# Ledger of designs, part 2: miniprotein binders against UPF0696 protein C11orf68 (C11orf68)

Target 1, 235 residues: UPF0696 protein C11orf68 (C11orf68), of Homo sapiens (Human) (q9h3h3)
Amino acid sequence: EDGFTAEHLAAEAMAADMDPWLVFDARTTPATELDAWLAKYPPSQVTRYGDPGSPNSEPVGWIAVYGQGYSPNSGDVQGLQAAWEALQTSGRPITPGTLRQLAITHHVLSGKWLMHLAPGFKLDHAWAGIARAVVEGQLQVAKVSPRAKEGGRQVICVYTDDFTDRLGVLEADSAIRAAGIKCLLTYKPDVYTYLGIYRANRWHLCPTLYESRFQLGGSARGSRVLDRANNVELT

## First folded at step 23 (miniprotein; from ga with K14M)

Design gc
Fold by OpenDDE base, last read:
Structure gc (fold): chain B 235 residues (1-235), chain A 80 residues (1-80)
Amino acid sequence: as target 1 above (235 residues)
Amino acid sequence: SEELIEKIEMLLWMAYRLLWKAFYLGDPEAFREVLELIREAWELLREAEEKGDEELIEEAEELLKEAEELLEEIEKKLEE
């Protein structure tokens, strides 16, 4: 990602958040209906603006699956943003520790594993695996972007409740890998999204806390999670 | 220059603040209108970073002010 690509993608994500979502809610819908729902709304065929011949006639921002234990709690995002503005104005030093403390204070602790996949069978298969893991309670909530007109990569987001809980973040990585996903994963706390921290900045704040790579061969088969802030492998 | 980078970062924060304000209004159309101006501002800021051109930064700041004014007008209409 070069220039302002990260900002553009973030803005598109915000726009998508405002449009209707296609949701499978495991709290209200029997798990036995998941396969039919996945077949009806494969992410590679659901279009962002409800194109002719798509499963959706209306705009869709996201396709999402909510687990049985899912409770939406974004915390005090507005309070976080106000505190961040005040902090910038104060001229006080800003560190990753500062952001962590702000996030804790305002209860804005959610984060997500991100994967980017080309439209097609592999995407739909990956999404089906994630959706099943959510419905089975291995993951709390996930969403996938619909197909864009240009046929660009679609993103799957798998959320965790607390980016400060390293174990929970690693457990989510393990669940994603168990679902058969082998691509690169990046973990981003939502606090960075809410504060517009997407790229290199004067505070050296990196929005990506973790990177996960899957090794296919040898005795080292499995997920390798890198703590990007400390440049340390965790697994 | 460090000063130029700092100014760009300030404007990035301003743009982001405006996007969130527009988001909180809950109107997708209003959000898109504000976003169009912000995207234009981002393009100018990108070019400013590449060229070191302060005039492009000033133009971007003007677009962000226009976006702020538009947002205020939208807010007034939604309150009526």
Scores: ipSAE 0.771, ipTM 0.915, lowest interface PAE 0.6, mean pLDDT 91
Fold by OpenDDE base, fold request of step 36:
Structure gc (fold): chain B 235 residues (1-235), chain A 80 residues (1-80)
Amino acid sequence: as target 1 above (235 residues)
Amino acid sequence: SEELIEKIEMLLWMAYRLLWKAFYLGDPEAFREVLELIREAWELLREAEEKGDEELIEEAEELLKEAEELLEEIEKKLEE
């Protein structure tokens, strides 16, 4: 991967955040309509810029599902960014603990499980499973990227309210696995996104806190979650 | 060199700061214009990191300054 791929993907995600979203909101829409909505807007067919023959004629940044308990709260992101700039200027040591404390102080605690899937039936099926889990209240909110022109992998993001709540992060992993998803999952706090920490840096900050792998066989069947910071298996 | 890496990291932070400022303005077209300059700067920084070339870092810094100036002009127009 090109050394700046993470930066480019982050910028594209920001651009996507500014474009219209296709949203199923379980707070206002009956759960019985979910199947029709999923059939109308399969992520593998929804195109980023509304290509001819796609379900969308206009640009779509994200396809999202909001659960009944979803409450958007990003915290003080601008205050976080200002504090980070001041910290860098100060020359003080920066650690993962520093970022955690900044996140807590500014109430920027959201994080997400990420999965990357090729366009097609497997992606649409995975998304349908996640969307159902959100509508059923097992997950709070999820989004999926639309199909790019180049046919690259699409990302599904499943959010949790607090990356410092290990139990909540593990519960979300369990819900994703219960939805039938068996691919690699990575968990990234949003604080790293807001601070532009996507790759290796001089402070050795890793934006991926957790990695989840699903084992299919034997006595070890199930999700295995690795704490990347401590290199410890949690499950 | 450690100094080169530090300079690149500073410029990366500057780029992200500009992107977030542009994002907060809420104009998708303005954001894309700023992003184009930042992408060019990132390509120079990538090449600089690979080659250890300080001149490419300076060129990237000039592009980021241009992006900052553009953003200020856009902000001024939106306040009007």
Scores: ipSAE 0.769, ipTM 0.914, lowest interface PAE 0.6, mean pLDDT 91
Fold by ESMFold2, look of step 33:
Structure gc (fold): chain B 235 residues (1-235), chain A 80 residues (1-80)
Amino acid sequence: as target 1 above (235 residues)
Amino acid sequence: SEELIEKIEMLLWMAYRLLWKAFYLGDPEAFREVLELIREAWELLREAEEKGDEELIEEAEELLKEAEELLEEIEKKLEE
């Protein structure tokens, strides 16, 4: 992997954040409408810029489902970014503990389980399972990228509200597996995204906090979860 | 070389700051204009790293300065 692919992907995600989203909002929409919505907007067919043959005629940044209990709260992101800049000019050492403390101090505690799937039935089926789990209240909020013109894998992001709450993060993993997802999952706290810290970074930080692998006959959740920082299996 | 890598890292940091500054303006079209310059700078920096070519680093720096100037003009319009 070259060191700039992550930068390009992150910047496109930021551009997508600013474009219109296709949202199923369980807080205002009856759950009985979900299946029709999923059939209308499969992520393998919704295009990023509204290609002529797609269900959308205009650009779509993200396809998202908000659970009934979802309450948006990104925390003090700009304060976090300012403190990060000041820290770098201070000459003090930068460690995973430094990032954790910055996130706590500025209340930027959200994080996400990520899965990457090629366009097609497997992606659409996985998304439908996740979307149902969100509407049923087992997960709070999820989004999936639309289809890019050049092809390639798409991403489903399943959010949790506090990456320091290990139990809550593991419960989300279990809910994802209960929805029938068997692919590799990686967990990234949002603090790393806001600070531009990717796998190939000058500080040698690992932005992936947890890795989840499906395993038959494993824990009650059906996962084997590795803590990447301590190389410790949690399940 | 270590000097070349340090310069590349400095410019990647500049690109990061410019990208977030553009994002906070809240104008998707303006963000994409800035992003185009930044993407070109990233490609030059990637090539410079592979070839050890400091002239490509200077060209990337010029693109990032152009992006910074564009952002300043956009901010000025928004204040009006």
Scores: ipSAE 0.753, ipTM 0.903, lowest interface PAE 0.8, mean pLDDT 89
Fold by ESMFold2, last read:
Structure gc (fold): chain B 235 residues (1-235), chain A 80 residues (1-80)
Amino acid sequence: as target 1 above (235 residues)
Amino acid sequence: SEELIEKIEMLLWMAYRLLWKAFYLGDPEAFREVLELIREAWELLREAEEKGDEELIEEAEELLKEAEELLEEIEKKLEE
């Protein structure tokens, strides 16, 4: 095992962010074209670097769908990172409330539901359902990683605007389930990503705020959602 | 070893800050060039932690300073 696996994975994700993306943008593309686009670019077949036989001839960092209401706003990420550095050197206690307050102060409020799926029909089917939910307006924006050369699980990210808006986060979970998704979902605020705070960190912070598990007949949302910070079921 | 671990963690944060600075330049080739130096520093820090070797920590810090200098050079070129 590599002692800095999380750091290497984060750097790979940043590199992918900077490479070209395959984007279906509902703001500029008719919704009737979505199914053809999904068929052309299934995430199990789109390769990270344009391998022979794949639908893409050039590198692809992410495959994404933007909804009609998509308005990108990352907030003051650089100010957030500077404030975090100052706080670390101050000797003051660092708690989950610290991170929440930093995120609010710097307007870095976005977060995402994550799901990890092996390449194949299950992944492509899940992505298609999410993409339709975005174009139909139930979700705002989502992305999926392309297939790596050596394989491995791929990730679908479904974004929400404000992790402090619990109802909005739970509404996104419900929309994901309504799209037919039955796998485990975890929710991570972007503040933890921008500050490089992983599961194993010196402050014992939990970057996963919520876990969602599919549940038949048990809730109006079709899932059981656990608040990881308080170990309390929300559904 | 506690002091050594704290120094490693401080340098890991420095590396992460450099990665984000490189990211905000918006040039994938530049990001990869800076990242190559940072990956080498990570390798030295992993070895330093395994062996308890403070000399390797100093070598890693020098690589991170080289990455910072390279980033500044790239930034100047892109501004023109």
Scores: ipSAE 0.593, ipTM 0.851, lowest interface PAE 1.3, mean pLDDT 88
Fold by ESMFold2, fold request of step 36:
Structure gc (fold): chain B 235 residues (1-235), chain A 80 residues (1-80)
Amino acid sequence: as target 1 above (235 residues)
Amino acid sequence: SEELIEKIEMLLWMAYRLLWKAFYLGDPEAFREVLELIREAWELLREAEEKGDEELIEEAEELLKEAEELLEEIEKKLEE
């Protein structure tokens, strides 16, 4: 169960990437239409495969909101993957610095804050807050998974454009907290996804770079952020 | 045991490469067909690791070769 669960989940996410997405694009849609869109497509009710009674009649891989400044750039992913394969056969050591350098060289710098919530009001409320923050320009792009038939935790992903830019990553955390989000957040660079590197990997790499916890009345940011690689608090 | 683990890791690497190759073809139905074979291979590899059973590893390798052949057939058909 535990040995290959990540591989199965990653493959399901790849399948979801290939299915249609429900997108609110602030670059082409007036902000005044956001509330109606959110009411039509709550993530607790949008189903992965278009179940009867769902607001969607066809499969939906992701529900997404694109901000006014959204400029998609995945970088040279296939070049990254080719370099990774060459590195595997070279026998050179694989370290966290190796992954950082590969990501920089191939311009695969995006990453995401993740939150996992059960289907229901809390999920829909959290998503609505994130979606508004994106449309208002405090965040650039976010997506949320649709509901599976038997239910289970769903994920909200809030993207940043450069995981090596600590300030930018922390500002996104702050914007998420300002949107009223109080749950645990984890930050994962996309490079690990493209290389098939998960928590239980043979290289013992840590794909979670930061962990953010809500902090009432403490930090000026309203959160406590831990650097997982160095086990040091940043805030 | 060490040799068995290395063989499993090699087949997991093959599965990774096949999955991304299927993804880049851009055909969701083709991707799911290939994925079904890969999932069966993953289950055999998990069982092989638990039992130390090299025959299950060979069965998983055969499934991955079938996935590779299916992917080649799909790729050629798309070029037509």
Scores: ipSAE 0.727, ipTM 0.890, lowest interface PAE 0.9, mean pLDDT 89
Fold by ESMFold2, look of step 23:
Structure gc (fold): chain B 235 residues (1-235), chain A 80 residues (1-80)
Amino acid sequence: as target 1 above (235 residues)
Amino acid sequence: SEELIEKIEMLLWMAYRLLWKAFYLGDPEAFREVLELIREAWELLREAEEKGDEELIEEAEELLKEAEELLEEIEKKLEE
């Protein structure tokens, strides 16, 4: 969008990454404690800066749930960024295959399904479903933004560990749908975030690899998934 | 105009690299200090693109160099 809005939003997300997080870590916390934790910290009521009347007294950047198999791995982000800069000066064409190879070479393979919901019951219910799926092992890691002072839409991010593993990404979509999520989902590899490549970019790259829309009926996957790069329906 | 757009894109990449370098410092207040200079540079680059004004590009580049210097000073203080 105009005025470098994407850059400003990315910077806000980075600032949130650096503030304290509210974390339910299944690796150290019994699953039986999850429901109480969810009731204590609904994302529609947890505020970014600890506003009066919210359940948190201090700033919160993110609310997160770590599954028992969660193993942090950011990969070689600095090497990725250096290689990207060199590529831009090399005269070689920049294509989606180029970015895929850079991500593989530098082991920056994570990506995420995203959903945007207004504060309220639907957001809190969606988050609770996702959090349970993570603790039960159907998903690995998820986070949700706290409520902004303006009360705008909040984002739930559901991570996968390898965006090149299409089957794994689609299985995560299925697990999200099984948790009762019916809204639009979009999938973005983290490599695009680290390289600052947004929807409106000079290479006409598509940072959203997949779009998932809920499909009512007898679908095996519970949703209709579109490959945005090739404009091909996968389901 | 083509040279102006290429210069703007080069500086946007420089700003993004500086933003990530500031992020890796791990200090939220230091990050916000660097970010303020970067945000001002982003606004100047937006205006430069809109108006075709090379002088705004030079001013944005100066701000990015100030952000880089601030980042170096913060790194020194943290090592202290």
Scores: ipSAE 0.597, ipTM 0.850, lowest interface PAE 1.2, mean pLDDT 87

Design gc
Fold by OpenDDE base, last read:
Structure gc (fold): chain B 235 residues (1-235), chain A 80 residues (1-80)
Amino acid sequence: as target 1 above (235 residues)
Amino acid sequence: SEELIEKIEMLLWMAYRLLWKAFYLGDPEAFREVLELIREAWELLREAEEKGDEELIEEAEELLKEAEELLEEIEKKLEE
């Protein structure tokens, strides 16, 4: 991340959150319709602003799939932000532990595995795998960014309910890998997004808690998850 | 300098605070208007970090104040 790229991407994500979403909700839609929905709205063809010839005529912020067990709960984000502002002005030391406590206190515990893929078949295939895993109940919720005009990389976000639940985070990694995804994954708690912590800062807070790499080698085949905060491999 | 970094971080937080306020209004157009000023401020802050230029930081702060004023005006219009 160079310059203010992280900030720009975060702002674009916020703008996308405000635009209409294309959603497959497994709670209300039969799983048998998923393949038709995926074929109708391949992420590589869905355009951010509804470009001519795209499957969408109107702006689309995100393409999302909700699992059967999905329940939206963002916690007290405004209270979190106010507490963060007060903490900054207090001059008290701020640590990753401080953020964890703030997140717990305000019930802002969601986090996501992120993967960045170029538009095309590989992206659409990866998304289809994730969408199936969500509908099958292996994952709770996922979203993918639509195609930008410039044709940049698209992001798939796979959420977990609690970034402090290491087992749940690892289970989601396993499910993503089982879906056939082998690219680099980074795990970011939403608390860092809500507080604008994206890059190097005076507190040395890293918004990426985990990094997952997939090893293709025979005996070493599998996901390798690194705890970035402790610099420890978990798998 | 540490002081420069702290000032930039304060302005970054101010910018995000404004973005979230605009977001909570639920108007995409209002959000975009605020975001444009914030983007300009970010470019100045980027250049300020690169050059160590305090004047650019002051200009960025002025843009963020303008964004705050704009947001307040938008809030008033949305309440009518």
Scores: ipSAE 0.765, ipTM 0.913, lowest interface PAE 0.6, mean pLDDT 91
Fold by ESMFold2, fold request of step 36:
Structure gc (fold): chain B 235 residues (1-235), chain A 80 residues (1-80)
Amino acid sequence: as target 1 above (235 residues)
Amino acid sequence: SEELIEKIEMLLWMAYRLLWKAFYLGDPEAFREVLELIREAWELLREAEEKGDEELIEEAEELLKEAEELLEEIEKKLEE
């Protein structure tokens, strides 16, 4: 009911980024240990601030799995933010092509598939499937929010390296569906996150680039993917 | 009205830039301290947009300048 809900949510996500994370890192941990780790830290029971009775006694910002091929590179985020500020004062038009070019110029190419699920067995099962896909190499990195409040939805983020590589983004969607995920997925390039551009923005930009819906008798990949910017179905 | 909205949007970007500056300092307690000032500024900006009140925009801008000064003080402490 607050007019700046997106701003408040973004700030809390930044605060979570700064708190400790629970990480399964396939680059340093044998894959055979994954199931025990998942059982110890189900996202529906790991609490944001370490409530009594939870598996964690300290605050947890995120629960994450890093694949063996994970190579962290956020790009030139500070340069991106500076260029954006200059562009806003320049009087030149701001279009989806503008954002794409800024992201390319500053090498901020990552993006993420997002899903929102209520806490419980469905969330924990979905996360386990995603985590296995990451460790098995079908996905590179994913994270899930811990439980903040009873009954609140949590988010799973599945990252891709290059939002301009449409086929790579669609391949990640396919891997998510192969892990048994049937809920709505939305894809947001990280450039929009770093610039604080949300759905209700003054430039009428669409921060959600793709939308994926599971279809029982759909395409070979089992999903219907819509390009939100061009209103064209890709699958 | 259009000028007032543009001023609000400029301050919203300033607030977001300050949040990122606070984030890059790497101190979660400092980040939340700055965020509290920014949340108060957001509330003033929301009210200013609703009422068309330029004085509330000026108050929000002063809070953001206070947040910026706080960040500078924190940065000096972290450098020892």
Scores: ipSAE 0.623, ipTM 0.858, lowest interface PAE 1.2, mean pLDDT 88

